# VHH binders against Fibroin light chain (FIBL): the designs that were tried, part 35

Target 1, 244 residues: Fibroin light chain (FIBL), of Bombyx mori (Silk moth) (p21828)
Amino acid sequence: SVTINQYSDNEIPRDIDDGKASSVISRAWDYVDDTDKSIAILNVQEILKDMASQGDYASQASAVAQTAGIIAHLSAGIPGDACAAANVINSYTDGVRSGNFAGFRQSLGPFFGHVGQNLNLINQLVINPGQLRYSVGPALGCAGGGRIYDFEAAWDAILASSDSSFLNEEYCIVKRLYNSRNSQSNNIAAYITAHLLPPVAQVFHQSAGSITDLLRGVGNGNDATGLVANAQRYIAQAASQVHV
Key: E = the ipSAE of ESMFold2; O = the ipSAE of OpenDDE; V2 = 0.75 times the mean of E and O plus 0.25 times the DockQ between their complexes.

## First folded at step 25 (VHH; framework vhh_nb_b201)

Design l3 (from t3 with E102P Q103E; at its last look DockQ between E and O 0.63; V2 from the best seeds 0.76)
Fold by OpenDDE, look of step 25:
Structure l3 (fold): chain B 244 residues (1-244), chain A 120 residues (1-120)
Amino acid sequence: as target 1 above (244 residues)
Amino acid sequence: QVQLQESGGGLVQAGGSLRLSCAASGFTFSSNTMGWYRQAPGKEREFVAFIYSGGYTYYADSVKGRFTISRDNAKNTVYLQMNSLKPEDTAVYYCAKWGNTPEGSAFDYWGQGTQVTVSS
């Protein structure tokens, strides 16, 4: 059984790693070969580093969570699909339109299942990078590979939820990724979009500390198996607290 | 080859209990998120629960508090303890393996399913 530690708003840390979130992110990115990064991904990386350098916890948390998600997906040698991400996005936008979020709630399980599973890939970058070379990213085999979804509606909701200027920058670059003819780029767009949906973002906000620890461990070149488990714990706990 | 074999389904009265098992092979079980889905007649397949490799769990709202997912890595088996069953729980239950296994099994995989019928 997972003990859910609900942090009150007052108990939310003011800072991730005493303001070193950007450094943690930077070191984690070093494990992804630059040749595996498109220009757009590099731009996203810079945006996230800048975001992590902000003084507010929310920005730091978002940056760390996104970084982990992106790195995890970039770790696979062969891109999978973004079905789980697409499903959570579409079901959310449908919920916004209809007022019925039952479908969205149902989509969270599959999605966070993948989120937690993908954290293992981050660790594998350190302990067994050779296996990743021939690994395939997550794939559900849905129509279109999850690369087509209500992008604009999703980002309307995302942008409405925050006044962060970084989100505007992300919108631009993620839209490019969304519209690209590159499957990996499309996947990354979906993953970022999904991560930033307000209810999903809250989950990552609550789990950002553990994700940071994971990225720190990986950045240090250590086996982070235990840190993966810990991050999974907090993700599962936070996900269980989603109310829409 | 990834294989998932469900067992433990059957007919049970409302309020009763069942325990489903899923034997897994063909991948590193201990490194993979496992879970359960179900599909009732005329309905779409729906998520029931998952358990991370680290052993932490997540449940659909419809089964929260009644179902318990667990795993035994030594036996490569995932379980679903179903208590306080309702007629609405009637469905074919599918064992699921999440994709993106570090060793290369990246696709989500489903078993053949086991029928669970809850009578009023």
Scores: ipSAE 0.901, ipTM 0.956, lowest interface PAE 0.5, mean pLDDT 91
Fold by ESMFold2, look of step 25:
Structure l3 (fold): chain B 244 residues (1-244), chain A 120 residues (1-120)
Amino acid sequence: as target 1 above (244 residues)
Amino acid sequence: QVQLQESGGGLVQAGGSLRLSCAASGFTFSSNTMGWYRQAPGKEREFVAFIYSGGYTYYADSVKGRFTISRDNAKNTVYLQMNSLKPEDTAVYYCAKWGNTPEGSAFDYWGQGTQVTVSS
């Protein structure tokens, strides 16, 4: 049985400075050269900046979490696969169809382990930028490299959970990433889609303050090793409270 | 280069306890997420637990409250304390390394495994 909560009794949201989430993600994006961004990625970047400029916490939280994930994937010198994200997506949509979310709950560990470990790539933009050219993205070794999942069913669930005009626009752009012949674009589509699944989005909603601190540190050119650890703490705590 | 060596498996009665160890080498252990997977015969490999470099943990539902993952960065070792064992915990247990460096991928590296058998 599925139970979805926007907040639970154990959620401890951190404040995001009014309007500063947009500035924070803009500075973090400056560390990624525009020649490493496809046109679709640039369009996602603009939507996320607009979302981060909204006054409500949920829009800002979503924008910072997605930005962190995208920057981590762009920072890998050799793209990995998106198998952890694809598994989360497929197991969630299977759960919606069947009413059985056991598979979805099993998929969260590998996914969040990957998310938290990959926050280190964001910090590497500052402390070891030369090494990122040779870094390898995560690879779990599934069929299709994590590009085989029910994109439309996932986005049906995402769009049904919110009346946001930003999500409708984002759907169109992420669909272009999903349909791209470029594996990096496909991987980013999978991770954005996984981030926005309602129970996953709840984890990032709780973690957004710590993720904002991380992006601020990186955007200011600071070694953010301690901020990575703090973001990992909030992610692990929030993920442990997921209800479905 | 990366080496993960599991130990501590064996036969145990239901309700019993067992402690698994994983000695790690060939990478900077203290900056890496570590974890455990398991695989029962005829089943897919299943996530059990992970521990971030800072010590923060996450558990599969099937083991919450019964299993505890921990790490000793001075010994480059990750542990899985398994209490209140059930027959459905019977599996080969694999130590796993997550990573974000050129030498490997987070989910593609685990050891050879150690067998845990829980009898009724």
Scores: ipSAE 0.718, ipTM 0.874, lowest interface PAE 1.2, mean pLDDT 83
ESMFold2 (binder alone), look of step 25: mean pLDDT 83; pTM 0.834

Design l4 (from t3 with Q103T S105T; at its last fold request DockQ between E and O 0.38; V2 from the best seeds 0.73)
Fold by OpenDDE, fold request of step 26:
Structure l4 (fold): chain B 244 residues (1-244), chain A 120 residues (1-120)
Amino acid sequence: as target 1 above (244 residues)
Amino acid sequence: QVQLQESGGGLVQAGGSLRLSCAASGFTFSSNTMGWYRQAPGKEREFVAFIYSGGYTYYADSVKGRFTISRDNAKNTVYLQMNSLKPEDTAVYYCAKWGNTETGTAFDYWGQGTQVTVSS
């Protein structure tokens, strides 16, 4: 079993940004031109906006966190890979099957290292978009680029963890991304899948406030370097509370 | 090009301490996540710790409370203070740079490694 240090009900905020999560992520998405988005990515964008418009913190948090990660991955002109995401996915599903989560635990460091590193990309959309356009996305360089993994098993676990109808919608779209012929879409699929793994999702749930602040700052066109650091703080803190 | 040069490894008795250093160059150090991996004989390389650009840290369970990762951006150096060392900590320790979007530095990168041996 997986033990996650969760906030008590009394410690969970009711809303992100006083119910403005949808507006925040909408402005963030505007930094990525729609012509640079596949139809599937546009669908994901809309799903996440809808999630952010819900009245519960969990939905808002998930939407904000996913948005940040996806935008980060879309920021570079040349796609990187999704090796860290693939590794955390495969090691998790292996853990579910075998009962041994040692590999999964080991995969968390590399993965969240990338998550925190990639937050800088979001800020770069504001402060240095020209260079970012021609940049190459971060990569680990694993075989296959992390684009093939235990997709169905992962989503079985994800869908079992929540009754949210949004996850069903995401499953359909992410599956299309997973099976698509372009690397960027595949990478996005891997990230979303990894993001939604139950123990990983909890980390983002706990750090969603700081991520929202980051997206808000970026949405306002401000240099968000300090906000990146703050988000890194809460991600690291939350990640340290995962026990599998 | 990216360069990571580890130092500070050696032989130490169980319960002892070592401090590893990693001198980095070829990328904007201050904005990059840095960390440490290790590989024991006959085992796969495993994650040890990372430190974000903001200075916030994350550790593998096996080293929590014993190891401390830190960085000095002015010196482009990341450190690993290892206390209460155990024989199980014996490994080659690798400095690591997480990939970024700078030209030529997109990929994760590891140094050549430094040997740490903890005797019983």
Scores: ipSAE 0.916, ipTM 0.965, lowest interface PAE 0.4, mean pLDDT 92
Fold by ESMFold2, look of step 25:
Structure l4 (fold): chain B 244 residues (1-244), chain A 120 residues (1-120)
Amino acid sequence: as target 1 above (244 residues)
Amino acid sequence: QVQLQESGGGLVQAGGSLRLSCAASGFTFSSNTMGWYRQAPGKEREFVAFIYSGGYTYYADSVKGRFTISRDNAKNTVYLQMNSLKPEDTAVYYCAKWGNTETGTAFDYWGQGTQVTVSS
């Protein structure tokens, strides 16, 4: 029954990036403008745009990292599943309850493997835009497609980690995605929830600059293979440092 | 059709080394995240390591410092160099392809596996 703080006492946040994350995010959403989006997805889009327009690095980093992953999910014409994200969520919440985070550490490989692979998909939006509508989203495989996880315990931990008013609003919207009958909405709910778990959010906090560079490079219409590799570097390095 | 063919398993003494190979076909290998899982008797399959298309790697805590994943894009092959082997490393090792959005590729995919047995 012990609860641990989501952030390490020793970690120092990075300096504020250049403050142009909102334009990068807005342009990135144009790549999936022709996808069928629920009202809840449109509401997430608006929250992330608002977060990106804030002057602080943490808000911008969170908005960029979430946007990149959501764009990847929306760009795949055939939804994958939520299994890797659900495993992260369940193993984390079990760790909070039990004090044993070995399962959480073990769940990160499949999840971050998908995160880095999704960056290759984002590059494909430039290279092969017409082909992606028939592509398949990330899928690890599990019973129930990853719909079964402790959503409320995860969000208790997320909300306890920050005073951000954006997270309270995002919780309400993501809960609608979680409760949807649409599998893409469910996958996005699990992805956002896993992304925002405090130890996972630290990975994206540290890699957000490279993800911003990727989204900017894709938005300029150029092959971004080198930018994908650079973002993969930051993600792998930061993920290797995760601890609870 | 995606094909992953593992090889290089066998019986080895504790402290020894093995090199696993995985020959891949049926997808764009050079743009795909590749890796390894393992499954010991009576246990669930567990993640071992991945290598991104960009060449950057990530390891499970249990193998850090002892195992090295690498890839050869010219041969469409992923390797797992396993050093300082322990009896706890005894498992069937599966080559894995992380999901790709290309039309006609499967979800996350596994090979048949290769047995590694580490005797004390």
Scores: ipSAE 0.795, ipTM 0.905, lowest interface PAE 0.9, mean pLDDT 84
ESMFold2 (binder alone), look of step 25: mean pLDDT 82; pTM 0.825
OpenDDE, look of step 25: ipSAE 0.887; ipTM 0.948
ESMFold2, fold request of step 26: ipSAE 0.769, 0.779, 0.724; ipTM 0.901, 0.892, 0.873
ESMFold2 (binder alone), fold request of step 26: mean pLDDT 82, 81, 81; pTM 0.823, 0.819, 0.819
OpenDDE, fold request of step 26: ipSAE 0.914, 0.905; ipTM 0.966, 0.960

Design l5 (from t6 with T101V; at its last look DockQ between E and O 0.82; V2 from the best seeds 0.78)
Fold by ESMFold2, look of step 25:
Structure l5 (fold): chain B 244 residues (1-244), chain A 120 residues (1-120)
Amino acid sequence: as target 1 above (244 residues)
Amino acid sequence: QVQLQESGGGLVQAGGSLRLSCAASGFTFSSNTMGWYRQAPGKEREFVAFIYSGGYTYYADSVKGRFTISRDNAKNTVYLQMNSLKPEDTAVYYCAKWPNVEQGSGFDYWGQGTQVTVSS
């Protein structure tokens, strides 16, 4: 089993916004409201809205970070791939089984590079929403597009590491996305699964305030380039501190 | 058409330094994450470093403190300053562009590579 760990006592996160995370998330979802979504994606959206309504920072942080990533994946009309996420998932589960996390640590660069690039997509929702339907989503490239990975071992680790009341429900829904023939659904399943791996979740736990600021700024309708850069700063800082 | 051209590789003694450059064209460089990978003979291509559009960086454990990635958005160029080189750093180094919604294929774009050989 694994647990969510703090890597530095000096970086204790603050509350995101006095319980306003739910409104930030709801407004952010409006930017992709006209996309064709499966029932499973709509169910994830509702779980994340409920998590954002909780009074604890960890639930709010997880909801905000997952929402940002899902919105980024929905923004492009032609899905990219899941390769960076699948590499993180497989190398993490290999590490849990073997005790050797060197492969996992090596997989983090491509993954967090991909995550930070996805934040640029969120800014494009303000600048160029009409053209997003004709663009191709981010992809790293690999055999099979990253749709096959050790899904069950990853979720065993996720569920063992947290008492979150929402994770069991989320597992069932994400499994539907994983088993879908829809590339968008597959990519979202991989992103959520990689995001929730305990050491990865710690990065987003520490970055959530800046991600909230980005989502709020997008909801304001202004060019959010500075907010993207700030969220990227926190992600890069936190990712550099990952230990297993 | 996206084009990435690496330069600056060569043969260097252990403990020495090299600076790699990557000239980029065919996309909006200033809004894109850029990075470096390397591939040693008989091994998989491995991640070295990335730099976000805003200038913030991340490094593989094996190069932290020795390598520095940087970018010049005015010249559409990304750099890798490699100090305290070790024989284990011997590889072909590839400039990488992270994909965004602007490209048509969804695959990463790679340069042709530049050879770095560290003796001794």
Scores: ipSAE 0.639, ipTM 0.853, lowest interface PAE 1.8, mean pLDDT 82
Fold by OpenDDE, look of step 25:
Structure l5 (fold): chain B 244 residues (1-244), chain A 120 residues (1-120)
Amino acid sequence: as target 1 above (244 residues)
Amino acid sequence: QVQLQESGGGLVQAGGSLRLSCAASGFTFSSNTMGWYRQAPGKEREFVAFIYSGGYTYYADSVKGRFTISRDNAKNTVYLQMNSLKPEDTAVYYCAKWPNVEQGSGFDYWGQGTQVTVSS
């Protein structure tokens, strides 16, 4: 997971759901049929489950957040695109190179709007899966569908932010997803990459508890509409605290 | 078909206020993230604010503390209350729908825009 340095040690929770984050993730994944998962996605799933089983909150938070994002994007029958993710990635890498993060800051709104919107999809997997099966995923229609971005530069920054071995594993798998000829795989690569950008990861760190609650609710087969709203609340609040 | 219609734009003096409205149709409004963008002459379109389906909001730094986004699900309308307006707020303001799962989803989720001009 990404190194979290915004909070003091006293402000960082020890565990998500008393160390049951992996279980929560596992149950959430059950709503995505294995036949709808590529081998790479299955590998990511396992990595995230392992990550969630770690003793540190940051790893758990990262795993939960990524899981939610991925599941949301796998929920639609026809894949959408990754435009919002690509834009936040490219603007971040440009910021790193230039020292000017104005573009990155501007990209956060569209991106987190997308993130919050997609949380509804997770809930829909429970309350109305039939509609999702034939639905088109969220799409902005940008050039290339958001599948082309500065992948290596992004992951240089991501890997520099943490010494986690899981990130190294993710890098390898996500790179395969990035280079695949499958649009859904490309989208997942973009979303994972975006989620792991240090400032973005910080947002998900702060909202991980609410996202976990959402995934738990979904895993239990409950209507999680209220939990979606709650997760949106924490995401919006955390996103508003990003200063780069 | 998704339709977004902005209104409420106009000419105001610096320090003044303006309230924009966006009437939405053609999708389940209550479950959709809505927002506003703006485009000034010679500049790229920029994000202004969004509001989640749950009613929680996020603002661009340039408008924080001055603008307020809100929604009325019963009316399928999203609003942008703009206070303490500055000349640099002069732009065409666009209502935006965030992408969602839809049958036959399009890629254009913008309104026609409404002109806001702030004089010094």
Scores: ipSAE 0.906, ipTM 0.954, lowest interface PAE 0.5, mean pLDDT 91
ESMFold2 (binder alone), look of step 25: mean pLDDT 81; pTM 0.820

Design l6 (from j5 with Q103Y; at its last look DockQ between E and O 0.53; V2 from the best seeds 0.00; counts 0 for: pae E 4.7 > 2)
Fold by OpenDDE, look of step 25:
Structure l6 (fold): chain B 244 residues (1-244), chain A 120 residues (1-120)
Amino acid sequence: as target 1 above (244 residues)
Amino acid sequence: QVQLQESGGGLVQAGGSLRLSCAASGFTFSSNTMGWYRQAPGKEREFVAFIYSGGYTYYADSVKGRFTISRDNAKNTVYLQMNSLKPEDTAVYYCAKWGNTEYGSGFDYWGQGTQVTVSS
């Protein structure tokens, strides 16, 4: 997981769902058919479950947030693109190089707009899965469909932000997804990468509780419309606090 | 067919206010994130604000504290209240729909835009 330093130790929760984050994630993944998962995605799933089983909140939060994002993108019958993710990644790496994060700040709106919107897809897995078969993921029409970005620079920053062994494992798998010829895999790589950028990870850290509640609700087979709204609330609030 | 139609643009003096509206149709509005972008002459289109289906909002730094995005699901309309306008706010403002509607979609859609001009 990414090192979280924005909050004091007293402000960081100990656990997500009393240490049941892994269970929550597992149940959520059950709504994604295994036939819709590549081997790499299955590997990511296992990594995230293991990550969620760790004793630290940051790892749990990261795992939950990533899970939600990935499931959301896998929910669409036809893959879209990853333009918002790519733009966040590239603008961040440019910011790191130049010291100017204006572009990165500008990219956050579009990105989190999509993040929040995608949470609806997770809920749809429960309340109307049949319609998702014919749904199309978001497509912004950017160059390369958002599948080309400064991958290595992004992950240099990600890996520098944490000493977690899970991130190293994720790097390897996500790199394979990035280099794959499968658009869905490429998209997932982009979204994972974007989620793990330090300032983005901070947002998901702050919203992890609500995202967990959403995944729990979905896992239980409940209509999670209200939980989607609640997750959107915390994402919006946390995103508004990003200062780079 | 998704349609977005902006209105409410015009000429205002610096420090003035303007309210933009965007009428939406062709999709489940209440479940969709809506937003505003703008494009000034010679500049790239930039994000201004979005509002989730749940009604929660996010703003670009350049407009934070001055602009307010809101929505009326009953009217399938998203609004942008612009206060304390500055000359640098001069742009064509576009209504935006994020993808992933309840029953499909997957594309971001834009309206035709409405011109906002702020004089010094």
Scores: ipSAE 0.827, ipTM 0.914, lowest interface PAE 0.5, mean pLDDT 90
Fold by ESMFold2, look of step 25:
Structure l6 (fold): chain B 244 residues (1-244), chain A 120 residues (1-120)
Amino acid sequence: as target 1 above (244 residues)
Amino acid sequence: QVQLQESGGGLVQAGGSLRLSCAASGFTFSSNTMGWYRQAPGKEREFVAFIYSGGYTYYADSVKGRFTISRDNAKNTVYLQMNSLKPEDTAVYYCAKWGNTEYGSGFDYWGQGTQVTVSS
């Protein structure tokens, strides 16, 4: 007789503070084929696993949020652009130099709109794996496809806001992605950089539990449609509270 | 083929209200984030509001508390209820689809726009 093995996970995903963030992101990373991971992406993956194994919530939240963004970008068969991220980066760094953050506040809607759309791509790894080659990543459209932004000023601000040794190492690797000729690498560099801008990082700090639930669902092979909606809820709520 | 058609614009007195509609077709509406932008003469388009597929919303600071974005997935329509309108809300309003485009094409999906004019 034929035996049908079905693997499902009906457990409620654990939150990031129960010490399991590293296992959650490791399982989620296993859904991305190794052939889709450049050397730089593998290096970022290792840094994020190390960050997720730290005892502090901020390191775990950062690792989870960055993992979700990178996997979303790797899930599209046809990359989108990084224009929303580049706009956030440039408007933030302009704000730091000028003291005027009105442009930055205006850039947040398009950025978080695209973040939420990217989360839908993560779910497609489970529900439509054969159709991923035809999926197209989110795009806003701009000169250079989002490769033109003040990378160094952004990372100056990121590193000044934290004394994490992981961020210093990550800067070096993300700079390789930023300087790559590969558009997917460039998009990932922009989204990592945007995720780590201090006011943006606070949004993900507040929503990390819901993002952890999403990654756990995907990593266990579950249809995560409801978990995407939950992550979108927390992101929209946290983004509405950004004050600069 | 993605199509977005705005309607509901017009002339209104300050303090008044308008409701904009955007009829969408050519994509799976219920799984897409939708938004509104506006462009005043001589200015770049600026963000107004978005609504996720699950119905959760985010607003630009300039319109928060006065505007409400909503969606009707059965009608493939997104709405912008605009209350307590001010002359500075005068602009062409565009419905936008967050999401997919072909690699390297560098464009986003926008409607035709609908004029909103708020008089003193």
Scores: ipSAE 0.251, ipTM 0.636, lowest interface PAE 4.7, mean pLDDT 80
ESMFold2 (binder alone), look of step 25: mean pLDDT 84; pTM 0.841

